# Ledger of designs, part 262: VH-VL binders against b7kms5

Target 1, 80 residues: b7kms5
Amino acid sequence: DTFETVRNTIRIESEVDESLRQLCHEERITKETWLEAAYLYLCEKPEELAQVIQLAQERLSQRKAIADYKRAKTMQERFL
Short names: E, the ipSAE of ESMFold2; O, the ipSAE of OpenDDE; V2, 0.75 times the mean of E and O plus 0.25 times the DockQ between their complexes.

## First folded at step 14 (VH-VL)

Design ye9 (framework fv_miptenalimab; at its last look DockQ between E and O 0.93; V2 from the best seeds 0.00; counts 0 for: pae E 2.02 > 2)
Fold by ESMFold2, look of step 14:
Structure ye9 (fold): chain C 80 residues (1-80), chain A 124 residues (1-124), chain B 107 residues (1-107)
Amino acid sequence: as target 1 above (80 residues)
Amino acid sequence: QVTLVESGGGVVQPGRSLRLSCAFSGFSLSTRGVGVGWIRQAPGKGLEWVALIYWDDDKRYNPALKSRFTISRDNSKNTLYLQMNSLRAEDTAVYFCAHRTYSFDKWTSYFDYWGQGTTVTVSS
Amino acid sequence: DIQMTQSPSFLSASVGDRVSITCKASQGINNYLAWYQQKPGKAPKLLIYAASTLQSGVPDRFSGSGSGTDFTLTISSLQPEDFATYYCQQLNTWPLTFGQGTKLEIK
């Protein structure tokens, strides 16, 4: 069958990507079909989707905090 | 026409058990995305969620009640059950069963059809 | 558990009035909130889901707003059939919790 798809690039932390890639290999699926299945499953149980969103927000906040720290340290070192 | 009808309520002594039934029609609990739950309301009080069962037999409970209450189903009879053990005076309430659905576009769920409830009274 | 606090607990109003009922969550629940109407001796009836989306068959004098922690149900022009108790419910975090209710009575 011919499906309409969109090609996207995403950035995943290397340890998470390694674990996900190993899971997909062992289960004989692709990351893209895993993503589609996970999203559709969670849409059927939005009470659980909310917990996933909360974790995603926490991870996003931590990534921003690390980036801000690195920018502040670089600026401080430039002025010393 | 979605309908839900609760039964099995009554007057019981503290420490006893009671099994509630919810007979439903107009939907199937085997349909992906469907859920049915129990919500109770003590006399003159607000609503309290008790338990939910999903189409795939996954179950969720109010933690305060999980040790004493069990939700189950019989899909061949379109019937939901609530087994209530070690009943206490504070379990006195009207018990509703309710159809749960979700919105794919809004990423949330809600209880859109409710039965009229069955009354459980726990007293000496 | 997420506590849902409604204000006011009791509201007296006349037919034709505009009224608002507030629901406050103890932590963020995005817009995963439903509003229900319950008349004495009857089961609750769904009015609003996803904070602001009207359920099919609900008159458009009902509206919902808010996200995060603060939510409002508004009835723009009260009708005789609107006198009831109203509940909010969050569907973000287990266990699913309801507000304590707001009883809307006729003056």
Scores: ipSAE 0.467, ipTM 0.842, lowest interface PAE 2.0, mean pLDDT 91
Fold by OpenDDE, look of step 14:
Structure ye9 (fold): chain C 80 residues (1-80), chain A 124 residues (1-124), chain B 107 residues (1-107)
Amino acid sequence: as target 1 above (80 residues)
Amino acid sequence: QVTLVESGGGVVQPGRSLRLSCAFSGFSLSTRGVGVGWIRQAPGKGLEWVALIYWDDDKRYNPALKSRFTISRDNSKNTLYLQMNSLRAEDTAVYFCAHRTYSFDKWTSYFDYWGQGTTVTVSS
Amino acid sequence: DIQMTQSPSFLSASVGDRVSITCKASQGINNYLAWYQQKPGKAPKLLIYAASTLQSGVPDRFSGSGSGTDFTLTISSLQPEDFATYYCQQLNTWPLTFGQGTKLEIK
């Protein structure tokens, strides 16, 4: 393996990020290697991957809902 | 050339136990990504998933059967087992063992090879 | 549990016909759907996985389509050896579940 890496900008919910950071610190790994390992593991167990995807879709939906609400509120404040 | 051959079926009375075996060749259950599962079919009925064991000995069960059924393996013998306890009439079925694999690019699993099944009849 | 409902349960057709079998999931399963063929006294045979990917060795007269909750297995030109029972299976959520089956009979 070449271990060539690609830089990514990832925004994680603050409480999840903190918990994950703590876990990685205790286990002497990085968030990057954890993500890589988790993805590869789940790819070999697609039955579990599917459930993770479902959870991820739900989280995305929640993010969108919050964003939409904030936009709507801002619009109301500007035009009313 | 994947092959699976089930054995151990028979006629038993309710409440008794039975252990099924599945001898397989053409693959190893120690190979990363490989799984083997049990699927059963009651007479004249459809298919019902029973249990799955992964290469790393991780196991999944049908919740309706988990308390009575145990899936296990012996890699040295390339054999899968299904220990069935407290058998009931509704457990009467042909029991298939099947090879489970996954597609990395499709991010999905499937059962691509099946044995011919062994018949279990539970009757008083 | 996710319920898989196939339709029709029985289908009569003739050699050369184009036939379609549908499978509906009680909730979204993305494309985590497989199709199997089973003949009397035999084990099921994998036809399609990932909803639309043809298993190696399966004739290309078989095709699968759909995503989410609605799926379809199509046989473009029915051959004598295609008369059998067909099952869909979801692999999205534990426990894995199958449709009740569709028996394809000769007219």
Scores: ipSAE 0.622, ipTM 0.891, lowest interface PAE 0.7, mean pLDDT 95
ESMFold2 (binder alone), look of step 14: mean pLDDT 92; pTM 0.941

## First folded at step 16 (VH-VL)

Design r5_1 (framework fv_miptenalimab; at its last look DockQ between E and O 0.03; V2 from the best seeds 0.00; counts 0 for: pae E 13.6 > 2, placed apart)
Fold by ESMFold2, look of step 16:
Structure r5_1 (fold): chain C 80 residues (1-80), chain A 124 residues (1-124), chain B 107 residues (1-107)
Amino acid sequence: as target 1 above (80 residues)
Amino acid sequence: QVTLVESGGGVVQPGRSLRLSCAFSGFSLSTRGVWVGWIRQAPGKGLEWVAHIDYDDEKRYSPSLKSRFTISRDNSKNTLYLQMNSLRAEDTAVYFCARHSIYDSLGLRYFDYWGQGTTVTVSS
Amino acid sequence: DIQMTQSPSFLSASVGDRVSITCQASQGIRSYLAWYQQKPGKAPKLLIYAASTLQSGVPDRFSGSGSGTDFTLTISSLQPEDFATYYCQQLYSYPWTFGQGTKLEIK
């Protein structure tokens, strides 16, 4: 495998992004390298990866619920 | 070249114990991200995962075997072990040692190198 | 435990045939599935991992597809050396269970 990169845009909750930005600044790394390292490390630990996946599924559900609420609120205000 | 060589199989009576060994060459058991383990195959039957151990001694077992089987390793000898206690007729099988991929990126899981197997027969 | 059910258990086919073997998981396993080939008296050989990724050195007539619970191994044109027993294995949740196997015989 040759190391090649792909460019992505991702959306992270503000509170989480602030914390991650602070960590990366303190450790003199980037968010991208942190994400890659975290994933590659977890690939060596199947049970821990499963726990992270479970948390990710819970957060995805929460984000969907918040997005649905905001969409409903915007439509209500549009009809005023 | 990666090689895995099992030993320690044989014919034993029910209730006895047996210790299998697997000697590795071509990679180190202490390599980060390396998992090694045991898979068995009863005569005329399919494959059954038994246990594995990683580079920092995290161990996992098939639940039905956990009370009787212990996996371990000796990094100085680059050797994996399976201690099998209270053997039963259904433990009769060829026991393979196998490596979980060491070039695993992106969460890939599989057993890419296998030994030739050692036969355990629990009889009488 | 996640049960892996292979179909068919036995398959008779001719050289040159296109063959498909299926594997069904009792629960979702995403793409944590590997396929192995085993010849009599030999250790299994890895063919495909992550459901669809071909292992290095495996002929491209082998392919894998599926995710979740339903998976398929396809051999596009059988060769004499492909007559063997094939196993799937889920590696999503412990214990990492195998399917019962599919024995592929020459017709």
Scores: ipSAE 0.000, ipTM 0.632, lowest interface PAE 13.6, mean pLDDT 85
Fold by OpenDDE, look of step 16:
Structure r5_1 (fold): chain C 80 residues (1-80), chain A 124 residues (1-124), chain B 107 residues (1-107)
Amino acid sequence: as target 1 above (80 residues)
Amino acid sequence: QVTLVESGGGVVQPGRSLRLSCAFSGFSLSTRGVWVGWIRQAPGKGLEWVAHIDYDDEKRYSPSLKSRFTISRDNSKNTLYLQMNSLRAEDTAVYFCARHSIYDSLGLRYFDYWGQGTTVTVSS
Amino acid sequence: DIQMTQSPSFLSASVGDRVSITCQASQGIRSYLAWYQQKPGKAPKLLIYAASTLQSGVPDRFSGSGSGTDFTLTISSLQPEDFATYYCQQLYSYPWTFGQGTKLEIK
């Protein structure tokens, strides 16, 4: 029953990260504690959690598409 | 040159199952970046997204249909499938298959090619 | 789910007219919006993506604008082939949802 933390490497979209950083600064919290609190809150809100999951799934799909877009662009540039 | 051709539609009774097929030509389902999916349209109504599958076989479903519908593909046949179980009257629609291969710098994918659709009628 | 509401549902206009169709999202969707055109008995056709980018091959009389919750499809000068039903679609979150459609008819 001891408090322990685990180090995570998190990559966040730049616009979201900037907005989140600003919020955390204003509220004197950290992105880490924000994530913990947000998750705990959502665990008690199944409908809201479902909505967040759907949004997160879309964002993951977008990350895959962005990677594909960058690859395609690189290939096009190679043939020009 | 890109074509999508749906098949498998017909008239079925409620509670029955039906499998739709979509044959692709002009591109390969195994091509990286290619996503394909299904969109349906009830008679005289609007468009409803059903499901899609990406090149890594990752599947996404409309929440209301996930329990009854299954999307799959056979790359060797260059064919997309939609298995529909426990069909209901409200499933009556034209079912379109579409390619999701257009994407932008924001990672959004759009339906650039559509089939002409196959009609599914669920009635007693 | 995100609801997309189009206005109007029906629109009557004449060849040469400038017309606008609006789409409102129930929440902010940034620029994650597409517009489609559908003619009777045909599959939808992509017109605009990313709210304002014109799909290749689509006439430049079509344009899209907006961000956040309010979007507009504009046809600067209606042509006979433009009478059809138009749909907006959000791609901000699953499930992807469409507007109910706008039927553009000849006056």
Scores: ipSAE 0.473, ipTM 0.865, lowest interface PAE 1.2, mean pLDDT 92
ESMFold2 (binder alone), look of step 16: mean pLDDT 89; pTM 0.922

Design r5_2 (framework fv_miptenalimab; at its last look DockQ between E and O 0.59; V2 from the best seeds 0.00; counts 0 for: pae E 12.8 > 2)
Fold by ESMFold2, look of step 16:
Structure r5_2 (fold): chain C 80 residues (1-80), chain A 124 residues (1-124), chain B 107 residues (1-107)
Amino acid sequence: as target 1 above (80 residues)
Amino acid sequence: QVTLVESGGGVVQPGRSLRLSCAFSGFSLSTRGVYVGWIRQAPGKGLEWVAHIDYDDEKRYSPSLKSRFTISRDNSKNTLYLQMNSLRAEDTAVYFCARHSIYDSLGLRYFDYWGQGTTVTVSS
Amino acid sequence: DIQMTQSPSFLSASVGDRVSITCQASQGIRSYLAWYQQKPGKAPKLLIYAASTLQSGVPDRFSGSGSGTDFTLTISSLQPEDFATYYCQQLYSYPWTFGQGTKLEIK
């Protein structure tokens, strides 16, 4: 009589997590409920969903670039 | 030490294809964190980003060009390619290859090394 | 696409002058902005990245400022070798668009 749920772990940038935690606290909801509601809402908004996808793609690219930089810095330090 | 040399430009008719090459020296295209790409400049005009490819073969294109242009590389030859199909008059430009810096702590991508360019002219 | 608008399109100045070139983005791009210098018949050369960080080997008379949508390249004391065309480029989202250029010529 409850919804079936899946337990997942995700990594969220700390500033984003802090902002989301504050929002959820103010509105008396949980992060998981917010995630579900946001996704279901966006499914009905093609233009807004496209904007969210664009932002997500850019954030993934930035994370990859930072990781590549850190690995290159570590490798440089090993060869110096 | 880092050099980039483009080749493969020329005069072609509309609707034809050309493949540009860029030979690199002073670094390897297979190096983790290396990003390379193409920028073009029409006669008397500004710069336009075309495409780039990274060490992990992830590709990005200018949206208006992705249906006709394909970026690729051959690590054994340390060479970047741009396959240009269905060429149009507006594709007339000098095409530069360029490399991104991998030392930006902010993860910002910017073109710190450029070739001299190769000229593509599309005319009837 | 994010549009980048440079001002002015042409700038005439003398050796020793202080000049500024502006670049405006149609959307916020935080600090994901680079400045390039291009001389006739040559490839562009990177001057500034991350809006304000000077590229290695670039003279410190060049400086960049701004964030969000409004950015400025400043040359504090023009030298003969600084007469060129200058471009900004946003690297915030694909496609990575350039401004239309600012030609800096000798008065």
Scores: ipSAE 0.000, ipTM 0.670, lowest interface PAE 12.8, mean pLDDT 85
Fold by OpenDDE, look of step 16:
Structure r5_2 (fold): chain C 80 residues (1-80), chain A 124 residues (1-124), chain B 107 residues (1-107)
Amino acid sequence: as target 1 above (80 residues)
Amino acid sequence: QVTLVESGGGVVQPGRSLRLSCAFSGFSLSTRGVYVGWIRQAPGKGLEWVAHIDYDDEKRYSPSLKSRFTISRDNSKNTLYLQMNSLRAEDTAVYFCARHSIYDSLGLRYFDYWGQGTTVTVSS
Amino acid sequence: DIQMTQSPSFLSASVGDRVSITCQASQGIRSYLAWYQQKPGKAPKLLIYAASTLQSGVPDRFSGSGSGTDFTLTISSLQPEDFATYYCQQLYSYPWTFGQGTKLEIK
């Protein structure tokens, strides 16, 4: 097997990104390797993985809600 | 005016199935931003979130109920459903349907409109 | 799951009193908290969302505060219609969970 990487463009909540960046800096790792390690760890922890999924689902819902609000607000302002 | 009216409750034996309905007016489930869901309350107890569905038909469930309960909707009838299978005594409760609203800064969805509930009693 | 613990479970007070109900989350939930009021035989009514934002139509004697794990609902001057059961709810993670409730009774 050969080691290969795939480019990913992700958006992270600013507060979370800042905190994660600080952690990675202190621990001499990268956000990429943190994500890899976190996922691999959670794959072996089904209960913890379930909790993370539940949190991720809520966060996705929030992003969707914010997008909906911004869209509605833009439309409202356009017709004022 | 937003209104929600639950129906379908009754007395049923354990192991049986029941389908609840929530007829709503004053809004559409196809409208972007609209979520609707079910919350139940056992007699003399607190509130428990059951499930909700959004305008894109995305569904979320309480993990403990996901295997037995199914939320669905019929936009043409402005009706929300909750299919409950393999009912247990602990499912005895008043079942409320509620609409979710959003808050701009946090993207939070909270229950701003509720029905009066329909009672489900599971007993031998 | 995130556990929400309300205190007290029961509270006796008089009209005109200042009362506070607390809600503690088992983990940090930022400001993703709502407060509801429920009267017997009725559906819950939204009072506060985002921890401190007053729902439209709710009297301003109601207020919410807190962030992280500790939250408070305050009624500055209790009115006769305020005797009811109050619930907090976290919206930080699924499943959404409620506090066990606080029953506010007339002294």
Scores: ipSAE 0.417, ipTM 0.857, lowest interface PAE 1.4, mean pLDDT 92
ESMFold2 (binder alone), look of step 16: mean pLDDT 89; pTM 0.920

Design r5_3 (framework fv_miptenalimab; at its last look DockQ between E and O 0.02; V2 from the best seeds 0.00; counts 0 for: pae E 16.1 > 2, placed apart)
Fold by ESMFold2, look of step 16:
Structure r5_3 (fold): chain C 80 residues (1-80), chain A 124 residues (1-124), chain B 107 residues (1-107)
Amino acid sequence: as target 1 above (80 residues)
Amino acid sequence: QVTLVESGGGVVQPGRSLRLSCAFSGFSLSTRGVYVGWIRQAPGKGLEWVAHIDYDDEKRYSPSLKSRFTISRDNSKNTLYLQMNSLRAEDTAVYFCARHSIYDSLGLRYFDYWGQGTTVTVSS
Amino acid sequence: DIQMTQSPSFLSASVGDRVSITCQASQGIRSYLAWYQQKPGKAPKLLIYAASTLQSGVPDRFSGSGSGTDFTLTISSLQPEDFATYYCQQLYSYPHTFGQGTKLEIK
């Protein structure tokens, strides 16, 4: 048997990636299998899935706010 | 019949650059759960882990070397590289390439295959 | 970085002796430890992985034990071909550091 897969690139923070890679190494799994398992597990746990989604929304918002701040500072410096 | 063969060593002056190569046979660098990397040994000294790269191109470096050394691979040539810039006398060593399987169907494999090493000497 | 301290740095022994080499990690590494043998002018050879699992083709006079921070490589009856330098390596956290080595010589 074979699993059909798709190649994807994701970007995660360096410290989070380091922790995740160490966990995967210790447990003898890959990042991809961890991601698949985590998602499948959470699909059966609505309350925990909601918490993860909320955290993901917070992290996304934080990334957007930092990017917007940096652009605003750059624009301010160009006009001053 | 896994074989690792290093090349590209030599004598260079401080501040210069050198690129090491490691040709693999008997497995593909793109095999899932496989890391390959470099370990070095200065004359009369112990082993020092330098860097490794996994099947998905994730790279890890010794912190002291990260700013000067770059690991890379070319899967079409089944070859691992180490680009060494701004060389210093303390970089003088035998450089081994090695395979470290992080995961395969048989479990984790620590550095189970080593090349014979290539010598880098940094002196005037 | 996790420091790996081997003891002793130098060991002199006779053929037939039982010897032990220790490796101490500066923090817990569970069982993510390997032992290597290296002879002069040669690449290292893996002896033990996961602290206690013997690599295929390695004689069973070699054994490994320990977990956490304290690990031991034991050779139950030294043979002439066992005189070499031995290294431990932790694979728990980057960078994957080696011990300083233990040189085992014929007495």
Scores: ipSAE 0.000, ipTM 0.604, lowest interface PAE 16.1, mean pLDDT 84
Fold by OpenDDE, look of step 16:
Structure r5_3 (fold): chain C 80 residues (1-80), chain A 124 residues (1-124), chain B 107 residues (1-107)
Amino acid sequence: as target 1 above (80 residues)
Amino acid sequence: QVTLVESGGGVVQPGRSLRLSCAFSGFSLSTRGVYVGWIRQAPGKGLEWVAHIDYDDEKRYSPSLKSRFTISRDNSKNTLYLQMNSLRAEDTAVYFCARHSIYDSLGLRYFDYWGQGTTVTVSS
Amino acid sequence: DIQMTQSPSFLSASVGDRVSITCQASQGIRSYLAWYQQKPGKAPKLLIYAASTLQSGVPDRFSGSGSGTDFTLTISSLQPEDFATYYCQQLYSYPHTFGQGTKLEIK
């Protein structure tokens, strides 16, 4: 087996991204290795993983709502 | 003009099943941005979030109830359902359906319309 | 799950009084908080969302403040119709838990 990586684009909330970037800089790690480590850690912590999943589900719903909000606002402005 | 009307409540024995309905008027369940859900309140107690479903049919449940309760909708009837299985005494409550389609720039959704509630009593 | 703790559970006050109810989250929830009012035999009514935004149609004597873990609902001058039970709700993470409620009674 050989070590391989997969390239992907991840969009992160600006406030979270800034905080995470600062942490990674201070700890001399990358956001990528942070995500890998966090996931691996949580895989061994089912209760904590469940909490993270629940939070992630809410954040996904919020992203959907934000998109809807922007859409609605744009439409409202167009037809005022 | 928006109204929610719950029905299906009653007295049942432990272990039995019951299906609640919530008829919506004044809006369509399939409308983008619309979330609908159930909240219950045991006698003399506080509010407890049960479940909701969004316009894409994505369902979210209270972890403690997920194994026994199922939320669903029929857009053609503009009706929301809550299938409750293996009912327990602690499920005794008024069950409210609510719309939470109010959202802000942060994507937060809030219950803006509620039904009058339907009473479910689980007792031997 | 995130626990929401309201204080006090019971509050007695008089018409015209300034009243504050607090809600504390077991962890940071930013401003993802709502306040509801419920009268006996009725469904809850949304008062405040996003911690401090007043719902349309709600009197401006109601206000919300706070962020992170500590939140406050304030009624600047109690009216007779304000005696009810109030609940906070967090929408930061599933499940969307409520506080245990604060019953505001007439003194």
Scores: ipSAE 0.618, ipTM 0.890, lowest interface PAE 0.8, mean pLDDT 92
ESMFold2 (binder alone), look of step 16: mean pLDDT 89; pTM 0.914

Design r5_4 (framework fv_miptenalimab; at its last look DockQ between E and O 0.72; V2 from the best seeds 0.00; counts 0 for: pae E 8.9 > 2)
Fold by ESMFold2, look of step 16:
Structure r5_4 (fold): chain C 80 residues (1-80), chain A 124 residues (1-124), chain B 107 residues (1-107)
Amino acid sequence: as target 1 above (80 residues)
Amino acid sequence: QVTLVESGGGVVQPGRSLRLSCAFSGFSLSTRGVWVGWIRQAPGKGLEWVAHIDYDDEKRYSPSLKSRFTISRDNSKNTLYLQMNSLRAEDTAVYFCARHSIYDSLGLKYFDYWGQGTTVTVSS
Amino acid sequence: DIQMTQSPSFLSASVGDRVSITCQASQGIRSYLAWYQQKPGKAPKLLIYAASTLQSGVPDRFSGSGSGTDFTLTISSLQPEDFATYYCQQLYSYPWTFGQGTKLEIK
C-alpha cells in the first residue's frame, strides 16, 4: 500500500526554522518526517507531551503579541 | 497615569473561598494588546506567577492552581478578578495584580506595572 | 516546568562594590528572561527584559547578560538604594517561573 500524505502549509519562526533545517540536513531527514516522528514519539509520553503543549501555548501568545505590536506600529506610521 | 489597586484580601479558614479584585485606571482592559494577571508571594518566600488574561479573554494559569482558581475581568468596571476556591494554608500570600506593556516588539509578557498587593491569610 | 535557580541566595556587599547575581534555567529559554527588584513591603519593579534591555528609568549601573540557560545581573557600583531582593523570571513557556530570589544586604 501507499503512504498517504496531506499537503499543508505551516509558518515557523525564522530562527527555529533555521535550526530545524540544520538538524534535518545533518541527520539527512526532512522537516516533515521530523515532525511526524516527534509527534508519534510524544504520543506515548503523556508528561512530556504536556510540556510541549505548554511551550506551544506560550509561543501562540507571543505570536499574537507580536502581531498586535506590528499592527500598532503600522497605524502609527500611517498617521504620522 | 497607570494605577492598579487590589482588594478583597483577608483572613479565612481552610476550604473557604475568596474573590480578589484589581481596579485599573489610566488604561482600558479592553484595549487591544493589553494583558493583565496575578502574581503571589508567600511570607518570606519568592514570587509565583498565578494567571493572566488578555483583551480577547484568553486565559492561562499556573497548572497547580488551575483547578481551584479562576481569572476573569469586567470591562465595564475596568476590573480584574481572581476567584480562589478550596483555599489551603499554602495559598497564604500577598497577591499582586500586574499589567504587560502593549508595545513590546519581542512579544514577551513581562510585568512592568504592579499594584501594591492584597494579603490573603488562610489559617485555622 | 522550567526551574530557575539563582545564585547566591544571599549576598552581603558595601556601597560602591561591583556585584553579580546569576540565574540558571533548567532548560534553554533563549533570551526570554526578565529581572525584577523588590524592596520590603513593596511590589517588584522591572529592571531588565529580554535578558539585557534596561527598562525605562532604570539606572545604567544595572546590566544584564546571557542567553540559553545562564544569565547574569550586574550592578557596576552599588548604591544605598540598591539593597533589595532580586528575582529573575523566564517567559519562554508556561508556567512563567521565577527564581527563588537573591537578597542583597549591606555589609
Scores: ipSAE 0.012, ipTM 0.739, lowest interface PAE 8.9, mean pLDDT 87
Fold by OpenDDE, look of step 16:
Structure r5_4 (fold): chain C 80 residues (1-80), chain A 124 residues (1-124), chain B 107 residues (1-107)
Amino acid sequence: as target 1 above (80 residues)
Amino acid sequence: QVTLVESGGGVVQPGRSLRLSCAFSGFSLSTRGVWVGWIRQAPGKGLEWVAHIDYDDEKRYSPSLKSRFTISRDNSKNTLYLQMNSLRAEDTAVYFCARHSIYDSLGLKYFDYWGQGTTVTVSS
Amino acid sequence: DIQMTQSPSFLSASVGDRVSITCQASQGIRSYLAWYQQKPGKAPKLLIYAASTLQSGVPDRFSGSGSGTDFTLTISSLQPEDFATYYCQQLYSYPWTFGQGTKLEIK
């Protein structure tokens, strides 16, 4: 097997990113290897995986709601 | 004026199916940003979130109900539905429909309008 | 799932009293918390969202505070129409969960 990587562009909430950055720095790992390790670990933990999925779904919903809010606010400001 | 009116409740035997409806007025389900959902309340008990659907037809379910319940909407009729299959006694409750339209400072949506609910009774 | 525990489950008070209801989350939920009021045979009514923001039309005798795991709903001076059941709700993680409720009764 050959080791290959793919480039990903991800956006992370600033507070989470800062906390994760600090953790990675302290543990001398990277956010990339953290994500890989976390996923692999969770693949073997179906209960924990389900919980992470639930949280991830909520976070996605929140992002969508934030986008809606920003759009609505922009429209209101435009017509005021 | 925003109004939500639930219907379709009744008495059914275990294992049967039932479809609830929620008729919306004062706003359109097709409007971007509108989320709607169901919350139920067993007799003398607290509130339990069931499911919600957003304007892109993205659906979220309570994990315990996902296999039996289906949320959907008909924008042309401005109506929200809850298809309930394989009903159990523990599904007995008042079912409320509600709208997500209020934003907090971070943009998170909250339930601001509720219907009066429709009663579902599952019993032999 | 995130567990929401309200305290107390039952509360007796008199008109004019200052009352507080608490809600504790089993884990941190930041400020993603709402408070509802429900009267018998009626739908819940949103009182507070984002832990401390008062819903439009709700009297300012109602207030919410807290962040993380511990939250409080306060009624500064209880009015006759305030006797009802109150619920907290977390919207931090699916499934959204409610507290078991606090029934505020007249003493």
Scores: ipSAE 0.249, ipTM 0.815, lowest interface PAE 2.0, mean pLDDT 91
ESMFold2 (binder alone), look of step 16: mean pLDDT 89; pTM 0.924

